VHH binders against Transcription initiation factor IIB (tfb). Designs and how they scored, part 4

Target 1, 335 residues: Transcription initiation factor IIB (tfb), of Methanocaldococcus jannaschii (q58192)
Amino acid sequence: SVDYNEPIIIKENGEIKVVKIGELIDKIIENSENIRREGILEIAKCKGIEVIAFNSNYKFKFMPVSEVSRHPVSEMFEIVVEGNKKVRVTRSHSVFTIRDNEVVPIRVDELKVGDILVLAKELPNIEEDIEIDKKFSKILGYIIAEGYYDDKKIVLSYDYNEKEFINETIDYFKSLNSDITIYSKDLNIQIEVKNKKIINLLKKLRVKNKRIPSIIFKSPYEIKKSFIDGIFNGKDAKVFVSKELAEDVIFLLLQIKENATINKKSINDIEVYEVRRITNIYTNRKLEKLINSDFIFLKIKEINKVEPTSGYAYDLTVPNAENFVAGFGGFVLHN
Short names: E, the ipSAE of ESMFold2; O, the ipSAE of ESMFold2 at other seeds; V2, 0.75 times the mean of E and O plus 0.25 times the DockQ between their complexes.

## First folded at step 1 (VHH)

Design G12 (framework vhh_gefurulimab)
Fold by ESMFold2-Fast, scan of step 1:
Structure G12 (fold): chain B 335 residues (1-335), chain A 121 residues (1-121)
Amino acid sequence: as target 1 above (335 residues)
Amino acid sequence: EVQLVESGGGLVKPGGSLRLSCAASGRTFSSYAAAWFRQAPGKEREFVSAISWSGDTTYADSVKGRFTISRDNAKNSLYLQMNSLRAEDTAVYYCAATLWGDYESSSYDYWGQGTLVTVSS
């Protein structure tokens, strides 16, 4: 089982989003008319939700969840691997490792620093026939990472030296006959855009939550890549974002065969996450049988005992797979 | 697998200069943080300098102002320019790189074989 705050990417009612597993499961259990109890487990049937899992070919795909469960827990372990990717799990839960050139489950209480864990290298790139302007996608990413908007205007701030992206943004909004006001103070440029159609689109996408909209997770590769370029300020290798947005970004990067490292930082006494983009995945541990798998193999850096977030640990049943992807960075977990 | 090959070591007189080079095979170096370490005879390996994938640098106090770390991502190479060399700088110098680690005091996954620098008259 995993901790309440572990991120999981799901498909539900045709939408793709990253949620906290505990929030998802608590809601399902609370809304269930028939909760089954099995020992200490509270179990509820689940319909209409898919999670990412692999089957016998070691490729990831969305697969339906049949049941969700939770149980009281008094201890939890945080496993931190290379790139500072991390997941909080119970001692009896199994993750995947490599033994004798095979992917095998291993219990958390059998792990030690230096062991290799299996994580996602590539997630399913769902590409629906969605008509989104590539330039809008990039600007949307920047709005989510750095900008703000209200019912009257969109506000974007740049350093003066970001001339190329500033001009790209201005040209785009001019092409839409927007009312644009530019402010300059010292080395900072602020662009205010008034365009009711664009603001209404942002409202429909629920962009105020500063999360990646479902439509982006379902868009063509070029739109996803353009969006990510916007998150990274057009060309930067790193960005400072909230924990939830960092989680979203990593799952999106995995859909376009990219990756990231994570570092928790304090900027002006505010906790943020530095996400460093990796555009070319180098497999540091190659296995002949797994060379075409969707897996990467990362070494454990730390195993820390931590307090459970909610007093419960959570699990999913994925029939025909007996595994799922979750955690900050996409860990493969046995169920 | 990334392989690192150092070059440029040799015998140099006190006050002299040397430039060490580290060539990375596999042409993915721009995504890596990289560092120079050294090990003098009978001593433990010590940190010399590091550079992030974006070019931010850090130096050990013993070499600040004398050594400069740099990278050329187009050539998949890391450099250490060593000026005002002292007898105390005599050591085997190692190039190191990490894809997943932070450049400051992080564990490095890939190491070169080392290049000997001797500072003696």
Scores: ipSAE 0.013, ipTM 0.495, lowest interface PAE 7.6, mean pLDDT 86

Design G13 (framework vhh_gefurulimab)
Fold by ESMFold2-Fast, scan of step 1:
Structure G13 (fold): chain B 335 residues (1-335), chain A 120 residues (1-120)
Amino acid sequence: as target 1 above (335 residues)
Amino acid sequence: EVQLVESGGGLVKPGGSLRLSCAASGFTFSDYYAAWFRQAPGKEREFVSAIYSGGSTTYADSVKGRFTISRDNAKNSLYLQMNSLRAEDTAVYYCAAHPYYDILTGYEYWGQGTLVTVSS
């Protein structure tokens, strides 16, 4: 079972989003008319929700969840692997490792620092035809990462040295006949954009939540890539103050066959997450059977005993797969 | 006209609880990243907890599991529920707010602080 705060990417009613597993499962259980109890387990049927799991060819796809469960716990373990990807799990839960050229489950209580775990190298790239162009997608990424808006304006701030992106942003909004006010403040250039049509679009996309909108997770590769370029502002690394946005970004990177490392930092006494983008990734262990798999193999750096976030541990049942992807960095978990 | 006003500080015994409040006015609080900082006598100001406009939270290791940050955007208010208080939590607690368009330069709006004393 996993901790309340573990991120999981789901598909529900045609929408794709990243949620906290505990939030998802608590809602399902509390809205269920029939909760089955097996000892300390509370179990509810689940309909209309899909999660990512691998099949017999070691490829990921969305698969339906049949049941969800939770149970009280007093201890949890945080597993940190290379690249500082991490997941919090109970000691009896199984993850996947490599033994004799095979992907096999292993219990958390049997793990040691230096053991190899299976994580997602890439996730299913859902591509629907949408009406968002690449320029808007890039600007949207930047708005989510760095901007804000209210009923009257969009505000974006740039370092004075970012001349190319400043000009790209100005040109884009000018092409939409927007009212633009530019002002300098110390070493920053601030751009205020007044465009009611664009502000209404941002409202429809719920951009104030500062999360990646579902439409981006379902967009064509080029739109996703442009969005990510906006998030990273032309750089390979980006500091996020929101852990949830950093989690969204990592799942989106995996959909476009990219990966990332994570470093937790402190800036101005604020805990932040630096995500460093890795393009052109490959399987880091060349195993003949697994060379075309969607897997990456990473060594455990730390195993730490931690307190459960909600007092419960959570699990999903994915029929015929007996696995799912969750955690900060996309761990493959057995069930 | 922009103001952040803290309240709820006071004297409490070790193991006790306090709830701090911060009332924001003069700006659209819901569009701001908000945080609690503290400064103990003879020490530098340190981060305690922060909450994103969308609700995500971050905590300093020293308070994780004991303190809970929350916000009510309809009331333009920020809260800090402090449980299992220790002598080392004695400090002046400050409310701070930061707009996302300038997030990495430091907090722009600060309150005047409220004193929390944990002592027998």
Scores: ipSAE 0.000, ipTM 0.141, lowest interface PAE 19.6, mean pLDDT 83

Design G14 (framework vhh_gefurulimab)
Fold by ESMFold2-Fast, scan of step 1:
Structure G14 (fold): chain B 335 residues (1-335), chain A 120 residues (1-120)
Amino acid sequence: as target 1 above (335 residues)
Amino acid sequence: EVQLVESGGGLVKPGGSLRLSCAASGRTFSTYAAAWFRQAPGKEREFVSAISSGGYTTYADSVKGRFTISRDNAKNSLYLQMNSLRAEDTAVYYCAADLFGSEDYLYDYWGQGTLVTVSS
């Protein structure tokens, strides 16, 4: 089982989004009229929700969830691997490791620092016929990362050294006959854009939530790539104040066959997350049986005993796989 | 900013030896796992050798026993000693570094390559 706050990417009613597993499962249980109890375990049937799991060929697919469960817990373990990807799990839960070039489950209470765990290298790239252009996608990413909007205007802030992206942004909004006002002071440029059609689109996508919209997770590769370029503003690293947005970004990177490292820092007593892109991924030739898999193999750096976030631990059943992907960085978990 | 610059490539006769160097600027190799890859004309890039942050080494079967990877953390340099060179070793050789510090699972920093030609 996993902690309440662990991120999981799901497909529900055609929408793809990253949610907290505990929030998802609590909602399903609370809305269920038929809860089965097995000791301290509460179990509810689940319909219409898919999660990512690997098949017998070590490839990830969205697969339907048949049941969800929760149970009270008093202890939890946080596993931190290379790149500072992390997941909080109970001692009896199994993750996946490599033994004699085979992917096998291993219980959390059998893990040691230095052991290798299986994580997602890439996730299914869902591509629907979505009507957004690359330039809008890039600017949308930047609005979510650095901008804001109200009923009258969109506001974007830049450094002077970002002249190419500043000009690209100005040209894009001018091409849409937008009213643009530019403020400059020292090394800072602020652009205010008045365009009711675009503002209405941002409202429809609920951009003020500062999360990646479902439409982006379902868009073609080029649209996802452009969106990510906007989030990172042409750089390889980005500091996020929102852990949830950082989690969204990592799952999106995995859909376009990119990866990232995470560095948690404290700036003026605020926790921030630096995500750094990894665009070239190569598997060790000693694991060549798995070089065509969707997996990466990372060593455990820390195992820490922590308090459960909600007082419950959570699990789900994927009947055709007996595994699922969750956690900050995309861990493969047994069920 | 991390930059990797390869050197030491050139023309050598079959049976000869070359030592490739990769100099890093902006960060030390002791914080990375590092590797050598190569790409021959008209072929895909292939793994050659890797060294972990802890100093453990791995080699492709085609070069095992002939090539030796090493690192000098004080000089911030990675080396590939190539002995008993064959015509099939002709390729552009690339230095790569793994930001995660994992043995050779992920590489995010790459040099521009150095050409090795083995011909008589």
Scores: ipSAE 0.000, ipTM 0.122, lowest interface PAE 21.9, mean pLDDT 82

Design G15 (framework vhh_gefurulimab)
Fold by ESMFold2-Fast, scan of step 1:
Structure G15 (fold): chain B 335 residues (1-335), chain A 120 residues (1-120)
Amino acid sequence: as target 1 above (335 residues)
Amino acid sequence: EVQLVESGGGLVKPGGSLRLSCAASGFTFSSYAAAWFRQAPGKEREFVSAITWSGGTTYADSVKGRFTISRDNAKNSLYLQMNSLRAEDTAVYYCAARSSWYLPEDYDYWGQGTLVTVSS
């Protein structure tokens, strides 16, 4: 079982989003008419929700969840692997490792620093026929990462030396017949855009939540890549003040066959997350079937006993797969 | 106790070749990814090349086709064969090792460096 705050990417009613597993499961259990109790476990049937799991060919796909469960917990362990990817799990939960050239489950209480865990190298790239402008996608990413909007205007801030992206942004909004005001102060360029149609679109996409909209997770590769370019503003690394947005970004990177390292740090007493993109990632394994998998194999750096976020630990049942992807960085977990 | 010791640096003319060596001790080198970094005067340290425990290699664009990284686990050694050297290759070269199954740039152990000067 995993901690309340572990991120999981789900598909529900055609929408793709990243949620906290505990929030998802608590809602399902609390709305269930028939809760089954098995020892300390509270179990409820789950319908209409898919999570990412691997099949017998070591390839990821969305698969339906049949049941969710929770149980009381007083102890949790945080596993940190290379790249500072991390997941919080109970001592009796199983993750995946390699033994005798096979991917197999191993209990958390059997793990040691230096052991190898299985994580996602790439996730399914869902591409629906969605009409979204590539330039808008990039600007949307930048609005979510660095901008804001109200009923009157969209505000975007740039460093003076980002001339190419500044001009790209201005040209795009001018092409939409927007009223644009540009301010310059202390090496910063601020662009204010007045366009009711675009502001209404941002409202429909719930952009003020500062999360990646479902439409982006379902968009073609080029739209996803453009969006990521906007988030990172053409750079390889980005500092996020929102852990949830950083988690969204990592799942989106995995969909476009990129990966990331995570570095948690403090800036002016605020906890922030630096995500650094890794392109051209490859499997450090010589076995052909593992090289052709959707997996990367990362060494455990730390195992720390931590306080559970809630009074419960959480789990999902994915029939026929018996696994799912969750955690900050995409861990493969046994269900 | 853990050590990485570089050798093989020196003065070489443009177009020449050098072979750098790095000797590892105090840890199980064969379980580590290893890399070469360099730092030119007045510049930040930059990545040159990496090799995983399984032998997979990665090169910076500036050295691809000219440099070759290799390892000998029986001798606990890492090598960098540098061919067609240019003035721009002048730098202190550092050996680094990381407990890794892929190629992140943050390394756990570093050598003291060896100076390579490319000049007529």
Scores: ipSAE 0.000, ipTM 0.098, lowest interface PAE 23.6, mean pLDDT 84

Design G16 (framework vhh_gefurulimab)
Fold by ESMFold2-Fast, scan of step 1:
Structure G16 (fold): chain B 335 residues (1-335), chain A 120 residues (1-120)
Amino acid sequence: as target 1 above (335 residues)
Amino acid sequence: EVQLVESGGGLVKPGGSLRLSCAASGRTFSDYAAAWFRQAPGKEREFVSAISSGGSTTYADSVKGRFTISRDNAKNSLYLQMNSLRAEDTAVYYCAAQTYDYVWGSYDYWGQGTLVTVSS
């Protein structure tokens, strides 16, 4: 089972979003009129929610969840792999490893530092026919990563050496008949944009929460790529964001066949995550049957005993797959 | 302020055709992405078809090749041409519209619905 705070990407009512697994499951159980108890397990039926799981060909797809469960727990283990990707799991839960050139489940209590774990290299790239301007998508990413907006204006801050992106942003908003004010503040260029239609769109997408909107997870590859370019300030290799946005960004990168490393930092006593983009991924495993898989194989760096976030550990049942993807970085977990 | 009113529903035999209309008041359809949804008795609301402000169309697999969504900006109306109707198409059909040109999957305005019954 996994900790309350583990991120999971879901599809529900046509929307794709990253949620905390404990929040999702607690809501389903609390709203269920028929909860089945099996020993210490509370089990509820689940309808209308899909999670990512792999099929017999080692390819990921969205698959329906039939049941959710939770059980009381007093201890949890945090597994940290290369790139500082991490997941908190119970000792009896199984993850996936490679043994005798096969992908097999292994219990957390059988793991040792240096063991190889299976994580997602690629996630399903859902592409709906969504009409979003590619330039807007890039600017939206930048607004979410580093921008600000209110009822009257959008504010974006740029370094002086980002002339190309500054000009691209100005030209885009001018093309929409926006009111634009540009000024210098400290060592940065500030751009204030007044455009009611765009501001109303940002409100609709709930961009104030600094999360990736569902429409981006469902957009064509080029729109996703432009959005990610905006998150990374046009050309930067790294960005500093909240934990929740970092989780969103990793899942989106996986949809466009990219990846990142993660480093937790403190800036002015605020916890932030440095996400460093990786566009060329090689799994360091030379197994022919796994070359076309959606998997990456990463070594365990640390296994730490930690306190559970809530009084419970959580699990999902995906019929016929017996696995799902969750955790900060997309771990493949047995269900 | 935006009101959507559906019309054109009725009783039709399997293999028949119907054209649903949705009239908008308050604002023009050219400012919106718009869609058709349906709901059969005792079932969840199901997506049928959508058209963007730019004219791109999307269809549910169950209706693709049989239904056509279109828009007439001069009449401020949205249409759903339904051909080769099946018993499974029996439902209340709803017109929906989004306030913003760039966003799919979130609908602010809904009509009252129009009943389509496909009898055998």
Scores: ipSAE 0.000, ipTM 0.105, lowest interface PAE 21.3, mean pLDDT 83

Design G17 (framework vhh_gefurulimab; at its last look DockQ between E and O 0.10; V2 from the best seeds 0.00; counts 0 for: pae E 25.3 > 2, placed apart)
Fold by ESMFold2, look of step 2:
Structure G17 (fold): chain B 335 residues (1-335), chain A 120 residues (1-120)
Amino acid sequence: as target 1 above (335 residues)
Amino acid sequence: EVQLVESGGGLVKPGGSLRLSCAASGFTFSRYAAAWFRQAPGKEREFVSAISYGGSTTYADSVKGRFTISRDNAKNSLYLQMNSLRAEDTAVYYCAAKWGTYSRSDYDYWGQGTLVTVSS
């Protein structure tokens, strides 16, 4: 079982989004008319939700969830692997390791620092026909990361030395016959844009929640990549104040076959998350099935006892697959 | 009604630390640039630090490396962590907010101020 705050990417009613597993499962259980209880375990049937799980070919797919469950716990274990990817799980929960060139489950209470865990190298790149061009997707990424808008205007702020991105923004909105006002003082450039059609589109995409919209998770590779370039300002690293946005970004990076290292920092007594992109993934593998897999193999750096977030641990059932992807960085968990 | 309310001022010894808070009400503070200013006895009000709505920060040279500005959008709050305080930091500290970009001057809304006294 898994801690409340652990991120999981789901498909629900045609939308793809990253949610907290505890929030999802609590909602399903609290709305269920038929809760089965097995000791301390509460179980509800689940319909219309898919999660990412691997199949017999070691490839990740969206797969249906049949049941969800929760139970009280007094302790959790935080597993930290190379790249500072992490997940909080119960002692009896199983994750996956390599043994004799096979991927096998292993209980958390059997793990040691230095052991190898199986994580996601990449996630399914769902590509639906959508009408979002590369330029809009890049601007959308920047707005979500740095921007503001209301009913009248969009506001984008830059340091004076970000000339290339400032020019890109101006050129894009000029091409749309937008009203543009530029404020420049000292070390700050602020671009205010009035364009009612774009503002209405931002509202339809619910950009105010500062999360990656479902349409991006379902977009072609080039659109996903352009959106990511907007988030990162074309750089290799970005500091996020929102953990949820950082988690969204990690899952999106996996869809475009990139990865990242994560550094949690304290700036101004605020926890922030530095995400640094990487594109080269190398593992030593002898089994041909593993070479073509969607897996990466990372060593455990730390195993720490921690307090549960909600006092409960959460799980879900994926029939036939008996696994799912969750956690900050894409852990593969047995169910 | 738009309000900015500072708190956390007080008496500290040289080398000590204080954390100032500014609570915003009556508007969505996170969509405004915000700043701290201070006014020492007999001096003009001077810029201390500012933060954009997107989180970019800037500091006066006299406080750089000692003071840290931050904001918490969930609480509509602005903070100033002041470390390694000196007698010259004695002043009334003001929270300010501005529509548009942050700047070193020209803020639209101001708090009432909180007194910081650095003395042995």
Scores: ipSAE 0.000, ipTM 0.093, lowest interface PAE 25.3, mean pLDDT 85
Fold by ESMFold2-Fast, scan of step 1:
Structure G17 (fold): chain B 335 residues (1-335), chain A 120 residues (1-120)
Amino acid sequence: as target 1 above (335 residues)
Amino acid sequence: EVQLVESGGGLVKPGGSLRLSCAASGFTFSRYAAAWFRQAPGKEREFVSAISYGGSTTYADSVKGRFTISRDNAKNSLYLQMNSLRAEDTAVYYCAAKWGTYSRSDYDYWGQGTLVTVSS
């Protein structure tokens, strides 16, 4: 079972989004009139929700969840692998490792530092025929990472030396007949844009949540790529964002066959997450070539006993796979 | 002419809730990052929460899950919703603003503070 705060990417009623597994399962259980109890487990039927899982050919796809469960828990273990990807799981939960060139489950209580775990290298790239402009997608990414909007205006902030991206932004909004005002103070530039059509679109996409909108997870590769470029300020190798946005960004990168490392950082004593795009293949390239899969193989750096976020640990049943993808960085977990 | 004015402080019982407000005037608040700080009697001032002009938020570990920072740029206002209040939350609460990105300690403008007392 996993901790309340573990991120999981789901498909529900045609929408794709990243949620906290505990929040999802608590809602299902609390709204169910037919809760089944097996010992300390509370189990409820689940309908209309899909999660990412692999089948016997080691390829990921969305698969339906049949049941959700939770049980009281007093301890949890945080497993940290290369790239600082991490997941919090109970002692008896199984993750996946590799043995004799085969992917096999292993219990958390049998793990040790240096063991290899299976994580997602690539996730299903869902591409629907969505009408969204490539340039708008990039600007949307930047707005979500560090922009602001209200009923009257959009505000974007830049360092003065980001002239290329500043000019690109100005040119884009001018092409839409927007009213643009530029403010400067010392080394900081703020661009204020007044465009009612774009502001209404931002409202429709619920951008104030500072999360990646479902439409982006379902968009064509070019739109996803452009969005990511916006998140990374045009061409930066790294970005500093909230934990929830960092989780969203990792799942989106995996859909476009990219990856990143994660680091918890302090900027002026404020906790943020650095997401750094990986430009080179991990050291375990040889192992990846031996197994034709959507997997990447990473070594465990730390196993730490931690306090559970809630009074419960959580699990999903995926009947035709017996596994699912969750956790900060996309761990493959046995169910 | 530049002012930040806090309100909403008062006496509340443990487990109760309070909503603090901060009204900004004399500058274009929407272009500033903003934060809440507090100072308990005999203690140094500590960071509580911050919000960027874009709406990104961060919280001190002691208040995570209990407090929520928000802003309304149309009203030039900053808010702090405080739930599940504890005796150790007793302090004078200050709002602060700075140009550019948010910070825990380096702010340009400060309010005069509003007292929050958590006691039965």
Scores: ipSAE 0.000, ipTM 0.356, lowest interface PAE 14.1, mean pLDDT 85
Fold by ESMFold2 at other seeds, look of step 2:
Structure G17 (fold): chain B 335 residues (1-335), chain A 120 residues (1-120)
Amino acid sequence: as target 1 above (335 residues)
Amino acid sequence: EVQLVESGGGLVKPGGSLRLSCAASGFTFSRYAAAWFRQAPGKEREFVSAISYGGSTTYADSVKGRFTISRDNAKNSLYLQMNSLRAEDTAVYYCAAKWGTYSRSDYDYWGQGTLVTVSS
């Protein structure tokens, strides 16, 4: 079972999004007419939700969830692996390790620093036919990362050194006959854009939530790549104030066969998350099935006892797989 | 000269409410992001809430749902409505402003602070 705040990528009603597992499961249980109880465990049937799980070929797929559950808990364990990827789980929960070239479950209370865990190297790249161009997807990334809009205008902020992207932004909105005003002070540039059609599109995509829209998670590779380039503003690293946006970005990077390291920092008394992209992902294994797998094998750096977020731990059942992907960085967890 | 002047601090019982104000002068406040920070005795200064020049908001987890940041650019003012106050909210509250987005660089201007004390 996992902590309330752990991110999980799901497909629900044709939409792909990252949610907190505790919010998802609490909502399902609260709306269920038929709760089954097994001791302290509350269980509800689940329909219409898919999560990512691996199959016998060590490949990740979206797979149906049959049941969700929660139970009271007094302690959790935070597992931190290489790259500072992390997940909070119960002591009796199983994660996956590799033993004799087989991916096998192992209980959290049997883990020690230096042990190898199985994480996602890549996630399923769902590519629907979507009428969205690369230029808009890149600008959308800029707006989500650095921008603002209201009923009248879109505002994007850049450092003066980002001249290439500043010009690209201006050229794009000029091509749409937009009213553009540029303000500068010191080393910062603000671009105001008036375009009612684009503002309405941003509202439709719920960009104010500062989360990756479902259409991006379902887009072709080149669109995902262009969106990511917009988020990172052409750099290898990006600092996020929102943990949720950083989590979204990690899952999207995995869809385009990239990975990242995560550094939590304090800047001006604000906790932020630096995500640094890694484009060359290689397994430290020789067996072809493992080399061709969707897995990366990372060493445990820390195991820390922590308090549960909600007083509950959460789990879900994937009938044909007995696993699912969750956590900050894409951990593989046993049902 | 640039000035940010906080007001509205005081003594309040747990569960009570206060509204902080920050008056800006000497610069074009409407083009700046603005924020509230706080510093409790013996603690480091910490982020409370920020609002972009265009009204987008963010909050520290500890104050979400209890505090509301707002701005009135016509009055060059920033506000913090604090509800359901707790003893741990006791601190000196600072108004700050910066050019650009609130996620990109150090704050350019700071106020002198206003004391909020939450005590029975």
Scores: ipSAE 0.000, ipTM 0.258, lowest interface PAE 16.0, mean pLDDT 86
ESMFold2 (binder alone), look of step 2: mean pLDDT 86; pTM 0.874

